# Ledger of designs, part 10: miniprotein binders against f4hyd7r31to219

Target 1, 189 residues: f4hyd7r31to219
Amino acid sequence: DKIRLSAKRDAKEDEGEELPTELNTINSAGGFLVVSPDKLSVKYTNTNLHGHDVGVVQANKPAPIKCLTYYFEIFVKDSGIKGQIAIGFTKESFKMRRQPGWEVNSCGYHGDDGYLYRGQGKGEPFGPKFTKDDAVGGGINYASQEFFFTKNGTIVGKIPKDIRGHLFPTVAVHSQNEEVLVNFGKKKF

## First folded at step 17 (miniprotein)

Design ph
Fold by OpenDDE base, look of step 17:
Structure ph (fold): chain B 189 residues (1-189), chain A 80 residues (1-80)
Amino acid sequence: as target 1 above (189 residues)
Amino acid sequence: SPAEEARKALDEAKSYLEQAKELAEKGDYRRVIRLTMEAIERAYRALEIAEKLGDEELAEEAWRIIREAYRLMERARALS
């Protein structure tokens, strides 16, 4: 609750900055991932699960910078066969078909193991796993230069934000029937 | 040139940050917040260009200004 309230307060003070509002369908792994017509949900439809066949999608805009805190959420509608859902932040140049945090200049909180990935070859213990019916959030605290993640409205962890420049809210799905809804703040969190 | 644009953006960012500091001493926190937002925007522009050019010194300087501006913004918001 407090995080959602603070993020909503900060977003109102952003005079003239464009906010993330929908998923970017132009720069998506179109072969593995279907974005809904409203551009607020994503589903993994592929049956072939190779390690690099990640359905990753970014927001249409980067996280705003004229604020102290940015926050967005996903809702896991279906965990699919493996629940390899990730939420995080990536640069505009982020490679498609990768989980956020598998590449340099990205971070991601992953649902299947609850680990944090931040461009290192291995995830680190971070928070609980998340699955169907979980709400999972990702945020930036610019004052402290931290990423933070939430599960069901509770902060599960924070890490230093060592990535510079504009960052895009990023969601990934990786196994068949994984489906998430994205909330960029238009809906009540 | 991109380098000149980056330097100009950085100089603007520094100017806004210094103005914000001066106004913070006067207790005009609402204007401090606005000036820090301007500083951040300019410094992010400088940073983006510096990263594209591979100018690490300029990138680090821009990043320093960004971090300082956010800290000042946070203080001003807490006092407003």
Scores: ipSAE 0.866, ipTM 0.957, lowest interface PAE 0.5, mean pLDDT 92
Fold by ESMFold2, look of step 18:
Parts: C-alpha cells; sequence; structure tokens
Structure ph (fold): chain B 189 residues (1-189), chain A 80 residues (1-80)
C-alpha cells in the first residue's frame, strides 16, 4: 500500500514541526477511560449507558501540516462488550465525551458498524467492521484534502475533508473492557 | 493585536507562495517545497487567529492560500 507508506514517510521526515507522540491525558475524558503510563494505550472504565459517556482522547499535538500526508494506527487489543472503538480526527475543542464523527468538525471510522461518521447526523456505509487483533489506520492527504482509513494495511476508503485548520489524531472507546494501543509512527506500521 | 498578527502572517504566507511560484517556473523544485512549507505554516497561523476572532473572510482567504500551497508542493514533489 504505497499511499499508506508514503504518508508515514512524509510524517517521519518533518523535523521542523512538533509531532504527535502520545495521548493527551490533560484534555481527555478522564472519568470514562484510563490511559497507560506510557500514554500509548487506552481502556474504557465506565458503563455504556448513553451517548455522552464516550472515552475519547486526542494526541498531544495536532497532525503535522508541513507535509503532504499524515498517518497513524491503532491496534485493537480488546473489543469489549460492544466493539464501539473509533479512530479519527477532531478539532482541538472537540466535545470529549462524544465519538469522533458524531459532532461537526470531526471524522471517525467506527468498528462496530464499519461506518464513517463526519458530523452529518448519521453514519454512512464505508468499510468493514473491525475488532480484536485488527490494526486500523487513519490519515490525511493534504493535497487532495481527503481523509483515508486502513484495516490491516489495506485502504478501506477515502472521503472528502471539508474541515479547515489543525486536526488531532483521535481514538475512542465506549464499552466495558475496550482497549486499544496507539502507534504514532515510532513503531513500523 | 490578534487581527494585526493574523494579517502579518497572511502577508508572509502570500509572499512565500509567490516566491515559490517563481521558482517553480525555473524548475527549482527543492526550494519550491521549502517555500510552500513556510507559506503553509504562516497561513495556518492566520487561519487559527481568524477562526478565534470569528473573521470568516480572513479565514477563507488563509484557507485558499493553504490549498494552493499544497497543490504546488505536490506538483514540485512529483517533478523532483
Amino acid sequence: as target 1 above (189 residues)
Amino acid sequence: SPAEEARKALDEAKSYLEQAKELAEKGDYRRVIRLTMEAIERAYRALEIAEKLGDEELAEEAWRIIREAYRLMERARALS
């Protein structure tokens, strides 16, 4: 998958920007998740009762902009009781108790239905579901202004990016025992 | 003030982008790539301030510069 590899190389080669390296625990939904000490994994710790108890967390920095592409991955260690894991991108001010893509200025690929959510009220059919032992990636193509997503190294799809400004890599967990590991590029994809 | 900072950043972005276009005509694609990165950085700063101020006209102007710079960077990388 040359587009995914190209995105990883572009992000790696930008030595003039501060890059995402870890999850941001200061701005996280602290009552609904626990982030590991190394800040590279997250687990849901609450009861899934409604749509305002999502364990969502952003990276510590926005995706770099002095490049043509950006890409990061999650690995699903545990899909929990409902499989409501998401990967996506959000603005800095995103509502930290909502799934990425449920609100405007956000985008998310969700594991339980395989749908893409991009702040338009409902999800749309997009790709396969994903679950335990899957590696799932999210990226930005700046020249074409598209988001793209992968599952296990294969591009699932691309959608127009109609969000301006800095965007944060974002992950979410939303049912008991859901747990993901996050790879911001320090480990080979 | 924030508005003055945003206009200064946008003017710098426009200057970098214009220089990049001139170098692209001369085939100096390595310098085009570097100049488009500078333009993008400055225009994103202007965009960020404009959005905080609620100045949609300024935000859209910055966004047009950003998209143009990315397209030029893509062309320059393809030709390098």
Scores: ipSAE 0.805, ipTM 0.921, lowest interface PAE 0.6, mean pLDDT 88

Design pi
Fold by OpenDDE base, look of step 17:
Structure pi (fold): chain B 189 residues (1-189), chain A 80 residues (1-80)
Amino acid sequence: as target 1 above (189 residues)
Amino acid sequence: SPAEEARKALDEAKSYLEQAKELAEKGDYRRVIRLTMEAIERAYEALEIAEKLGDEKLAEEAWRIIREAYRLMERARALS
């Protein structure tokens, strides 16, 4: 609750900055994921044949920078076969078909293991696993230069933000029938 | 040139940050917040160009300004 309230306060103080509002369908791994017509949900529709057949999608805009805190959430509608859902932040140049945090200059909190990935190829223990009916959030605290993640409204962890420049809210799905809804703040968190 | 644009953006960011510091001493926290936002915006522009050019020194200077501006913004918001 306090985080969601803080993030909503900060987002109102953004003088004229464009906020993330929908998923970017232009730069999606179109072969593995389907984005809904409203661009607020993503589903993995294919069989995962290879470890790099990741359905990753970014927001249409980077996280705002003229604020102290940015935050967005996903809701796991279906965990699919494996629950290999990730939430995180990536640069604009992020390689499609990768989980956030598998590549340099990205980070991701992954639902299947609850680990944090930040470009080192190996996850680190971070928080609980998340699955169907969980709300999972990702945020940036610019004052402390930290990423933070939430599960069901509770902070599960924080890490240093060692990534410079504009960062895009990023969601990934990786196994059949994984489906998430994204909330960029238009809905009450 | 991109390098000149990055330097200009960085110099503007520094100027906004210094103005913000002066206004913080005067207790004009509302204007401090605005000036820190301007400093951040210009410093991000400098950073992006510096990263594209591979100018790590300029990138580091821009990133220093960004971090300092956010700390000042946080302080000003806490006092407003």
Scores: ipSAE 0.864, ipTM 0.956, lowest interface PAE 0.5, mean pLDDT 91
Fold by ESMFold2, fold request of step 19:
Structure pi (fold): chain B 189 residues (1-189), chain A 80 residues (1-80)
Amino acid sequence: as target 1 above (189 residues)
Amino acid sequence: SPAEEARKALDEAKSYLEQAKELAEKGDYRRVIRLTMEAIERAYEALEIAEKLGDEKLAEEAWRIIREAYRLMERARALS
């Protein structure tokens, strides 16, 4: 896939900038998720669901900015009870326990409805749903200022990026047993 | 002061971008790419400070420089 290869080359060429390598365990949403010891997977552990009980976690570093593209993937190991898994981008100050895209200054592609959320009160039709055994990617095209998302290596949609400043790769789990593995580029996409 | 730091960073970003534009006219695209990276980094620094100050005019000015730098980097990458 051209987009996957392009994102990998950019990351290699800009080694003078710190890159996302693992999930941030310091500021993760306490009590609703467990991050694995290698900090590359996350599982929702709560059985009592509430709208503000989202297990959201950011990468340990923001997406690099001294490059034309950035890209990362998740793999859905378990879609849980409701399949409310999301991939997206958020500002450092993003309100934890919210799905990416529910607040302004965030963007999220959600598996249960295939919608894109970008802080406009409700989701927008965007791409296919995604579930167990899917690989789902999120990226930034800095030249066009767009977010783009993939499912199993194929671009499913692009939307304008009207968010300024540093953005963190973000994943969220929100119903019992939802579990994702995160690939920040150390493994071939 | 933070406002002075932001203006300094933005002025440096503009300088890097102008130098990159001059080199692009000469076809030195390797240097264009590096100078646009410097411009982006300094403009992001200005943007961060402007956002913390609530200075939307300064933030948008920095953001304009960032977008220009990315477009120039993309052109330089395609031509190199």
Scores: ipSAE 0.814, ipTM 0.931, lowest interface PAE 0.6, mean pLDDT 87
Fold by ESMFold2, look of step 17:
Structure pi (fold): chain B 189 residues (1-189), chain A 80 residues (1-80)
Amino acid sequence: as target 1 above (189 residues)
Amino acid sequence: SPAEEARKALDEAKSYLEQAKELAEKGDYRRVIRLTMEAIERAYEALEIAEKLGDEKLAEEAWRIIREAYRLMERARALS
């Protein structure tokens, strides 16, 4: 089940709406991560292995809403020592030291277990694990009100979206040397 | 006031959605798509304010308009 997505078609239908273009360095978790100069990659730099110090970063703008679908991707450059990379969506007020999906008003697909987390305190079986050299995508289908996720260009799962309001594309790194590159649609998927 | 701004935004969203429905009956799907985008934008503004106020009735009213507008946009896109 392979999806063909076109950033050009989506941009043409998004008249006057500001789009995610880069990672938000103003509200990112400081001290746990480094964001690249072009603001399109993030690396976890902390050697602390405790579970509460997540390097979470949101896009600079929420996902556009004047469209039927939104989609972005990460590429796992380095899975670090624990492979605890996540992709998802969060409200603007999300706690920036928590994995997406660990708190209410968030959703996250996690690489180390392949589970989906949606603010229920524990994850649910969802898709394959993902690790170094994988491309992983996250999207919103507004007509069906679902989140969907991909691995290497193929849909791995869909889940009802029970969160109202604006949502930010969100990525997280959580163990030493985890590093991801982010594609907000400026490059062909 | 925020409550007055939210009600105004919601009323405008409803108006855009009603106009979109009329145009859908006439088969003008390009304009349906544009009007549903306007309805969605204004309804999201109302939803944001309603949630800040803790006005769940207003928030759910806005959310209903948003869902309906997306379904109409999807139908119009498919019929174009």
Scores: ipSAE 0.815, ipTM 0.931, lowest interface PAE 0.6, mean pLDDT 86
Fold by OpenDDE base, look of step 18:
Order: sequence, then C-alpha cells, then structure tokens
Structure pi (fold): chain B 189 residues (1-189), chain A 80 residues (1-80)
Amino acid sequence: as target 1 above (189 residues)
Amino acid sequence: SPAEEARKALDEAKSYLEQAKELAEKGDYRRVIRLTMEAIERAYEALEIAEKLGDEKLAEEAWRIIREAYRLMERARALS
C-alpha cells in the first residue's frame, strides 16, 4: 500500500514528462507475441520454442526521471506451459528476443524460478515464484538508486540500480499461452 | 557538436543544482523540487550524449549530478 501510494504521488508531480501508457507494438518481436488492440496485454502464441524466441515488449515511453519513484505492474492472466514470465527494466537498445536481465544494461524478475537477472546468464535467488492470478510489480527508487519488485502488493526485494540512462518498463513471455495484463497506473494498483 | 551540447547540458544541470542548494538553505522547498527536476533533465541529456560518444568522464560527471539532484529532491519533499 505505502509504495503504491508513493509511486502514484510521485507520478502526479511529474511536470510535463510523458509517462509509459501502453506497450510499444512497433519494436515488439513480431511473430512470437501478440499484443492486444488496447496495447495493455501480451500473449505468447508461438508453439516452436527456441531458447531465443522470447516474446519481449517495452512500454511506449521510458520510466519518468523527474520523480523519486516509478512503479508499474503486470497481472498474470495465464502462466502458459512453463510460466516463464519476466518483468523488469531495459534500455531502448535492448534486444527484442531476450529475457530482461539476460543482457547487459537490463534487469528482470522471473516468475518460473523467482530469480533476479541483471546482465549475467545466471540468475540469483531473489523472491518467490509467480504464476497465474499473481500481480507483480517493478519499480525504481531514484533517491536510493534501487530497483524493487513486488508480488501481490508486497516488496519481495531490492537491488542496486547500476544501469544508467533512460529505462523502459519491460515484460517478457516465453512459453505457449503465457498472457499478462500491464498496468502503467491507469488502474488502481 | 554533440560534445559541446553535452557540456552545455551538464553546465546547465550544475547551475540548476547550485540554485536548488541555495534555495534549500532559504527553505523554498517547492522551488528546490522544480530546480532539481530541471537539473536531472539536463544531466540526463548530457549523459545520453556522453554515452554515445564514449566519453566516460563526462558520463560519470553527469551521473554524479543526477544522484545529487535526486538526494536533494528527496530532502526537499520530506521538508515540504
């Protein structure tokens, strides 16, 4: 509750910065994922899973910088076959076929193992797994320079934010029928 | 040049941050918050150009200003 309230306050104090509002369909990995017409949900539709056929999508705008805290959530509508859903932050130049955190200058909290990935091929223990009907959040605390993640409104962990520059809210799906809804703040968290 | 633009942006960011510090001493926390936002914006511009140019020194200086501006913003918000 306090974090969601703080993030909402901070987002309202942003004078004249464009906020993330929808998923970027232009730079999405075409063919692996389907973004809904409202650009607020993503589904993995591919049946041929190669390890590099990640359905990753970024927000249309980077996280705002003229605030102390940014936060967004996903809701897992379907965990699909494997529940290989990730939430995190990536740079604009992020490779659109990788899980967030598998590449340098990215981080991601992954649902299948509950691990945090931050530019190394090996995840670290971080939080619980998440699956169908879980709400999972990702945020930036700019004052402390930390990433934080939540599950069902509770902070599961924090890490140092060692990535510089503008970061995009990022969601990934990787197995058949994985489907997530994204909340950039239009709905009550 | 991009390098000149980055340096100009950094100098503006420093100026905004310094003005914000002076106003913090006067207790004008609402204006401190605004000036720290401007400092952050200009320092991010400097950082982006510096990263594209591979100027690590300029990038580090911009990042220092960004971190200091956020700390001052947090303090001003706590006191406002």
Scores: ipSAE 0.864, ipTM 0.955, lowest interface PAE 0.4, mean pLDDT 92
Fold by OpenDDE base, fold request of step 19:
Structure pi (fold): chain B 189 residues (1-189), chain A 80 residues (1-80)
Amino acid sequence: as target 1 above (189 residues)
Amino acid sequence: SPAEEARKALDEAKSYLEQAKELAEKGDYRRVIRLTMEAIERAYEALEIAEKLGDEKLAEEAWRIIREAYRLMERARALS
């Protein structure tokens, strides 16, 4: 509750900054994912043949910087075959075939293992797994310079934000039939 | 030049941050918040150019200003 209220308060003071509102379909053309016409959901449609065939998508805009806290959520509609869904933050130059946190200058919380990834080839224990019918949030606390993640409205963990510059809300799907809805704040969290 | 633009943006960010500190001492927290937002915006511009140029020193300096501005913004919001 307090985080959702803080994020909503901060977003109202954002005079003239463009907020994330939809998924960026221009950069998501990897062929592994389908973004809905409303650009608020993503589904993995392919058979996962290779560990690099990640369906990753960014928001159309970076997280706002003229605030203390940014937050967005996904809802897992279908966990697919493996539930290899990730939420996190990436730079604009992020490789659109990798999970958030698998590349330098990215961070991701992954549903299949509940691990945090932050640019190293190994995840670290972080929070619970998440699957179908879970709501999972990702946020930035700019004052503390931390990433934080939530599951079903509860903070599961925080880590230092060691990434500089503009960051995009990022979602990934990796196994067949994984489907997530994204909420950039238009719906009540 | 991009380097001159980055330096200008950084100098403006520093100026806004200094003005924000002075206003914080006076208790004008609403203006502190605005000036910290301006400092953050200009420092992010400096940072972006510095990262593109590979000027790590300038990038680090911009990032220091950003972090300081956010801490001041948080303090001002807590007191407003």
Scores: ipSAE 0.869, ipTM 0.957, lowest interface PAE 0.4, mean pLDDT 91
Fold by ESMFold2, fold request of step 19:
Structure pi (fold): chain B 189 residues (1-189), chain A 80 residues (1-80)
Amino acid sequence: as target 1 above (189 residues)
Amino acid sequence: SPAEEARKALDEAKSYLEQAKELAEKGDYRRVIRLTMEAIERAYEALEIAEKLGDEKLAEEAWRIIREAYRLMERARALS
Protein backbone atom coordinates (compact mmCIF):
# COMPACT_ATOMS: atom_id res chain seq x y z
CA ASP B 1 0.00 0.00 0.00
CA LYS B 2 1.05 3.60 -0.31
CA ILE B 3 2.60 5.16 2.75
CA ARG B 4 0.34 7.09 5.05
CA LEU B 5 1.23 10.76 4.57
CA SER B 6 -0.77 12.39 7.32
CA ALA B 7 1.16 15.62 7.37
CA LYS B 8 -1.31 17.14 9.86
CA ARG B 9 -0.85 14.35 12.37
CA ASP B 10 2.79 13.38 11.89
CA ALA B 11 4.52 16.60 10.92
CA LYS B 12 2.56 18.96 13.22
CA GLU B 13 1.99 16.89 16.37
CA ASP B 14 4.89 18.70 18.05
CA GLU B 15 4.62 22.34 17.05
CA GLY B 16 7.29 23.21 19.64
CA GLU B 17 9.87 20.75 18.30
CA GLU B 18 12.34 22.07 15.75
CA LEU B 19 11.99 20.20 12.47
CA PRO B 20 14.41 19.41 9.66
CA THR B 21 14.04 22.16 7.04
CA GLU B 22 17.29 22.14 5.09
CA LEU B 23 20.65 20.45 4.64
CA ASN B 24 23.36 21.15 7.19
CA THR B 25 26.19 22.90 5.36
CA ILE B 26 28.34 23.47 8.46
CA ASN B 27 29.42 19.85 9.03
CA SER B 28 28.97 18.41 5.54
CA ALA B 29 31.67 16.51 3.69
CA GLY B 30 33.81 19.34 2.38
CA GLY B 31 35.38 19.16 -1.05
CA PHE B 32 33.23 16.38 -2.47
CA LEU B 33 29.85 18.06 -2.81
CA VAL B 34 28.10 21.36 -3.27
CA VAL B 35 24.88 22.24 -1.52
CA SER B 36 22.58 24.67 -3.34
CA PRO B 37 21.96 28.16 -1.95
CA ASP B 38 18.47 27.14 -0.74
CA LYS B 39 20.10 24.14 1.02
CA LEU B 40 17.61 21.72 -0.52
CA SER B 41 19.82 20.06 -3.10
CA VAL B 42 23.26 18.49 -3.20
CA LYS B 43 25.55 17.48 -6.06
CA TYR B 44 28.76 15.44 -6.06
CA THR B 45 31.34 17.60 -7.79
CA ASN B 46 34.60 15.67 -7.29
CA THR B 47 36.21 12.77 -9.09
CA ASN B 48 35.42 9.64 -7.10
CA LEU B 49 38.87 8.19 -6.35
CA HIS B 50 38.21 6.24 -3.14
CA GLY B 51 35.29 4.64 -1.34
CA HIS B 52 35.57 7.00 1.62
CA ASP B 53 35.16 10.12 -0.54
CA VAL B 54 31.40 10.17 -0.01
CA GLY B 55 29.50 13.44 -0.17
CA VAL B 56 27.28 12.90 2.84
CA VAL B 57 25.05 15.53 4.38
CA GLN B 58 22.61 15.51 7.27
CA ALA B 59 19.55 17.64 7.76
CA ASN B 60 19.95 20.70 10.00
CA LYS B 61 17.86 19.05 12.75
CA PRO B 62 17.17 15.50 13.81
CA ALA B 63 13.89 13.86 12.91
CA PRO B 64 11.22 14.95 15.39
CA ILE B 65 10.45 12.47 18.16
CA LYS B 66 7.10 13.78 19.50
CA CYS B 67 5.16 12.04 16.76
CA LEU B 68 4.37 8.50 15.67
CA THR B 69 5.91 8.75 12.19
CA TYR B 70 8.55 10.82 10.43
CA TYR B 71 9.16 10.88 6.66
CA PHE B 72 11.20 12.78 4.07
CA GLU B 73 12.01 12.30 0.38
CA ILE B 74 14.73 12.83 -2.14
CA PHE B 75 14.31 13.21 -5.87
CA VAL B 76 17.14 11.88 -8.04
CA LYS B 77 17.89 14.65 -10.50
CA ASP B 78 21.06 13.00 -11.82
CA SER B 79 22.26 9.49 -11.05
CA GLY B 80 25.79 10.39 -12.13
CA ILE B 81 28.42 7.98 -13.29
CA LYS B 82 27.78 5.19 -10.75
CA GLY B 83 24.33 5.85 -9.30
CA GLN B 84 25.62 5.58 -5.73
CA ILE B 85 22.93 7.76 -4.19
CA ALA B 86 21.64 6.93 -0.71
CA ILE B 87 18.91 7.98 1.65
CA GLY B 88 18.85 7.11 5.32
CA PHE B 89 19.30 8.08 8.92
CA THR B 90 22.43 8.68 10.96
CA LYS B 91 23.41 9.68 14.48
CA GLU B 92 24.76 13.19 15.05
CA SER B 93 28.32 11.81 15.36
CA PHE B 94 28.19 9.94 12.04
CA LYS B 95 31.53 10.05 10.22
CA MET B 96 31.70 12.39 7.26
CA ARG B 97 32.73 10.75 3.96
CA ARG B 98 30.81 7.52 4.64
CA GLN B 99 27.64 6.25 3.06
CA PRO B 100 24.72 5.97 5.46
CA GLY B 101 24.62 2.35 6.59
CA TRP B 102 28.36 1.69 6.21
CA GLU B 103 28.98 2.40 9.87
CA VAL B 104 27.21 1.41 13.06
CA ASN B 105 24.48 3.82 14.19
CA SER B 106 23.33 4.42 10.63
CA CYS B 107 20.97 3.02 8.06
CA GLY B 108 20.84 3.60 4.32
CA TYR B 109 18.94 2.49 1.21
CA HIS B 110 21.24 2.63 -1.80
CA GLY B 111 20.20 3.28 -5.37
CA ASP B 112 22.89 1.42 -7.28
CA ASP B 113 22.13 -2.03 -5.84
CA GLY B 114 18.81 -1.51 -4.03
CA TYR B 115 20.40 -2.88 -0.87
CA LEU B 116 19.92 -1.83 2.69
CA TYR B 117 23.03 -1.02 4.72
CA ARG B 118 22.77 -0.85 8.52
CA GLY B 119 26.23 -1.05 9.98
CA GLN B 120 26.65 -4.81 9.50
CA GLY B 121 29.60 -4.63 7.14
CA LYS B 122 27.78 -5.44 3.94
CA GLY B 123 24.48 -4.58 2.37
CA GLU B 124 21.52 -6.89 2.22
CA PRO B 125 18.88 -7.34 -0.48
CA PHE B 126 16.04 -4.95 0.26
CA GLY B 127 14.29 -3.10 -2.57
CA PRO B 128 14.53 -2.06 -6.17
CA LYS B 129 17.39 0.01 -7.51
CA PHE B 130 16.55 3.67 -7.95
CA THR B 131 17.93 6.17 -10.41
CA LYS B 132 17.26 9.44 -12.26
CA ASP B 133 13.71 10.78 -11.93
CA ASP B 134 12.84 8.53 -9.00
CA ALA B 135 11.38 9.92 -5.77
CA VAL B 136 12.68 7.95 -2.82
CA GLY B 137 11.54 8.30 0.75
CA GLY B 138 12.82 7.34 4.15
CA GLY B 139 10.82 7.20 7.32
CA ILE B 140 10.64 6.12 10.92
CA ASN B 141 7.68 4.41 12.53
CA TYR B 142 8.30 5.11 16.20
CA ALA B 143 5.59 2.82 17.60
CA SER B 144 6.99 -0.23 15.82
CA GLN B 145 10.58 1.08 15.88
CA GLU B 146 11.09 0.44 12.18
CA PHE B 147 12.71 2.27 9.33
CA PHE B 148 10.72 2.17 6.11
CA PHE B 149 11.58 3.30 2.62
CA THR B 150 9.58 4.15 -0.47
CA LYS B 151 10.15 4.43 -4.17
CA ASN B 152 7.75 6.66 -6.09
CA GLY B 153 5.23 6.59 -3.27
CA THR B 154 5.21 2.84 -2.66
CA ILE B 155 6.74 1.20 0.40
CA VAL B 156 9.58 -1.03 -0.76
CA GLY B 157 10.57 -2.39 2.62
CA LYS B 158 10.71 -2.06 6.38
CA ILE B 159 13.41 -3.10 8.79
CA PRO B 160 13.76 -3.08 12.56
CA LYS B 161 15.26 0.12 13.92
CA ASP B 162 17.84 -0.99 16.47
CA ILE B 163 19.39 2.46 16.80
CA ARG B 164 18.47 4.49 19.88
CA GLY B 165 18.41 8.23 20.23
CA HIS B 166 18.04 11.14 17.84
CA LEU B 167 18.55 10.40 14.13
CA PHE B 168 19.21 12.85 11.34
CA PRO B 169 17.71 12.54 7.88
CA THR B 170 20.74 11.88 5.71
CA VAL B 171 21.48 11.86 2.01
CA ALA B 172 24.64 10.92 0.15
CA VAL B 173 26.09 11.36 -3.31
CA HIS B 174 29.21 9.44 -4.25
CA SER B 175 30.11 9.63 -7.96
CA GLN B 176 30.59 12.47 -10.41
CA ASN B 177 27.43 14.47 -11.17
CA GLU B 178 25.12 12.64 -8.77
CA GLU B 179 22.53 15.19 -7.69
CA VAL B 180 19.44 15.00 -5.49
CA LEU B 181 16.73 17.38 -4.37
CA VAL B 182 15.53 16.96 -0.79
CA ASN B 183 11.96 17.42 0.39
CA PHE B 184 11.64 17.77 4.16
CA GLY B 185 7.89 18.26 3.91
CA LYS B 186 7.54 21.78 2.52
CA LYS B 187 6.14 20.17 -0.63
CA LYS B 188 3.33 17.67 -0.36
CA PHE B 189 4.62 14.14 -0.86
CA SER A 1 26.09 16.51 37.72
CA PRO A 2 25.24 14.87 34.37
CA ALA A 3 24.21 11.67 36.17
CA GLU A 4 21.84 13.60 38.48
CA GLU A 5 20.43 15.49 35.50
CA ALA A 6 19.82 12.25 33.62
CA ARG A 7 18.09 10.64 36.63
CA LYS A 8 15.89 13.71 37.08
CA ALA A 9 14.84 13.64 33.43
CA LEU A 10 14.12 9.92 33.60
CA ASP A 11 12.05 10.30 36.79
CA GLU A 12 10.01 13.04 35.10
CA ALA A 13 9.51 10.82 32.06
CA LYS A 14 8.29 7.98 34.29
CA SER A 15 5.90 10.35 36.02
CA TYR A 16 4.45 11.56 32.72
CA LEU A 17 4.09 7.98 31.51
CA GLU A 18 2.31 6.86 34.69
CA GLN A 19 -0.05 9.82 34.47
CA ALA A 20 -0.74 8.95 30.84
CA LYS A 21 -1.55 5.36 31.80
CA GLU A 22 -4.05 6.56 34.42
CA LEU A 23 -5.72 8.89 31.91
CA ALA A 24 -5.91 6.06 29.41
CA GLU A 25 -7.92 4.06 31.96
CA LYS A 26 -10.31 7.02 32.13
CA GLY A 27 -10.55 7.32 28.35
CA ASP A 28 -8.96 10.78 28.11
CA TYR A 29 -6.95 9.92 25.03
CA ARG A 30 -6.26 13.53 24.00
CA ARG A 31 -4.31 14.07 27.23
CA VAL A 32 -2.71 10.63 26.92
CA ILE A 33 -1.20 11.72 23.62
CA ARG A 34 0.15 14.96 25.08
CA LEU A 35 1.57 13.27 28.20
CA THR A 36 3.28 10.53 26.19
CA MET A 37 4.94 13.26 24.11
CA GLU A 38 6.26 14.82 27.31
CA ALA A 39 7.44 11.44 28.58
CA ILE A 40 9.25 10.80 25.30
CA GLU A 41 10.96 14.19 25.37
CA ARG A 42 12.23 13.77 28.96
CA ALA A 43 13.28 10.17 28.36
CA TYR A 44 15.22 11.12 25.22
CA GLU A 45 17.03 13.73 27.30
CA ALA A 46 17.96 11.05 29.84
CA LEU A 47 18.99 8.65 27.08
CA GLU A 48 21.32 11.21 25.48
CA ILE A 49 23.11 11.90 28.76
CA ALA A 50 23.26 8.21 29.66
CA GLU A 51 24.88 7.32 26.33
CA LYS A 52 27.41 10.15 26.75
CA LEU A 53 28.26 8.79 30.22
CA GLY A 54 28.46 5.20 28.95
CA ASP A 55 25.78 4.22 31.45
CA GLU A 56 24.15 1.38 29.55
CA LYS A 57 21.76 0.47 32.37
CA LEU A 58 20.34 4.00 32.52
CA ALA A 59 20.23 4.21 28.71
CA GLU A 60 18.26 0.99 28.43
CA GLU A 61 15.84 2.10 31.15
CA ALA A 62 15.25 5.35 29.26
CA TRP A 63 14.78 3.45 26.01
CA ARG A 64 12.20 1.16 27.62
CA ILE A 65 10.21 4.21 28.75
CA ILE A 66 10.43 5.69 25.26
CA ARG A 67 9.11 2.52 23.62
CA GLU A 68 6.32 2.16 26.17
CA ALA A 69 5.27 5.77 25.61
CA TYR A 70 5.16 5.35 21.84
CA ARG A 71 3.01 2.23 22.13
CA LEU A 72 0.61 4.01 24.45
CA MET A 73 0.46 7.03 22.13
CA GLU A 74 -0.34 4.76 19.19
CA ARG A 75 -3.12 3.03 21.14
CA ALA A 76 -4.56 6.36 22.30
CA ARG A 77 -4.53 7.64 18.71
CA ALA A 78 -6.36 4.54 17.48
CA LEU A 79 -8.98 4.79 20.25
CA SER A 80 -9.68 8.50 19.83
Scores: ipSAE 0.812, ipTM 0.929, lowest interface PAE 0.6, mean pLDDT 86
Fold by OpenDDE base, fold request of step 19:
Structure pi (fold): chain B 189 residues (1-189), chain A 80 residues (1-80)
Amino acid sequence: as target 1 above (189 residues)
Amino acid sequence: SPAEEARKALDEAKSYLEQAKELAEKGDYRRVIRLTMEAIERAYEALEIAEKLGDEKLAEEAWRIIREAYRLMERARALS
């Protein structure tokens, strides 16, 4: 409740900054994922799982900076075959065939293992796994310079944000039939 | 030049942050919040240019201003 209230307050004080509102379909890896017409859901449709055939998508805008806290959520509609769903933050230059946190200057919380990835190639224990019917959130606390993640409205962990500059809300899917809905704050969290 | 633009943006960010500190001493927290937002915006512009140029010194200076501005914004919001 408090996180959802702070995110709504911050979005009202941010007069003149463009907020993330939809998924960026221009830089999405065509052929691995399908973004819905409303640009608020993504599905992995590929059957050939090579380790680099990640369906990753960014928001259309970076997280706002003229606020203390930013937050967005995904809802796991289908965990697919493996549940290799990730939520996190990446730079604009992020390689659109990698999981968030597999590259330098990115961070991701992964559903299959519950680990945090932050560009070191090895995940660290962080939170619970997440799967079908879970709501999972990712946020930035700019005052403390932390990333935080949530599962079903509860904070599962925080880490230092060592990434500087603009960051994009990022979602990834990696196995057949994985499908997530994205909420950038238009719907009540 | 991009380098001159980055330096100008950084100097403006510093000026906004200093004005925000002075207003914080006067208890005008509403204006402090606005000036910290301006400082953050200009410092992010400086940072982006500095990173593209590979000027790590300028990038770190911009990032320091950003961190300080957020701390001041948080304090002002808590007191407002």
Scores: ipSAE 0.868, ipTM 0.957, lowest interface PAE 0.4, mean pLDDT 91

Design pi
Fold by ESMFold2, fold request of step 19:
Structure pi (fold): chain B 189 residues (1-189), chain A 80 residues (1-80)
Amino acid sequence: as target 1 above (189 residues)
Amino acid sequence: SPAEEARKALDEAKSYLEQAKELAEKGDYRRVIRLTMEAIERAYEALEIAEKLGDEKLAEEAWRIIREAYRLMERARALS
């Protein structure tokens, strides 16, 4: 739980930056998902399983940069038909119908295979699969320039962050009834 | 021009980073942390413009400053 506590402290220390607080519904994938009224949960509603029909959503603000560490979590409420849920980071201009990690300038840890995707066309073995009732976290260590991910409070892996510039916390759902809750730090991790 | 804006931001970032290095030698780690945050912010502005311009040399210069500033901030926090 050390990562969760450290990330919360670091986010508070960068009070001069606007922080992610909710999901961005303005540029979210149209017709593939529904974001809750409080903008802290998302559910995939499309029955089409095509690769360009991903329900991807970014946070309303990029991860803060005037800090050493950033971290957020999702909770998998429903793994749906295929369990194709992802957590990661994307540039502002990321194609909102693609899984994080399918395009360059993005990174994603995927629940159905446990693979890490980072714009190389296919995934790499990385961590455990994750599914219903799992809490999964994604973070940035700026000093080491690494992405790191957690499952149920335990770090599962780290990878080099080869992406420059501002990055948005990103969540994706991709098969019928997949649903996640997002925690940007309002709730204790 | 965008190129002039990016160079100005990068020069300011370099100045903040140099000041932070001087204060680190004096052990004033609270000020080091503040100055590295300013350096990072200005260098990110330069990086963003450089990437829009397709100016990879300028982008890499900004990125080197950013990484150096983060390493100094990490050291300063550890020593505080």
Scores: ipSAE 0.800, ipTM 0.927, lowest interface PAE 0.6, mean pLDDT 86

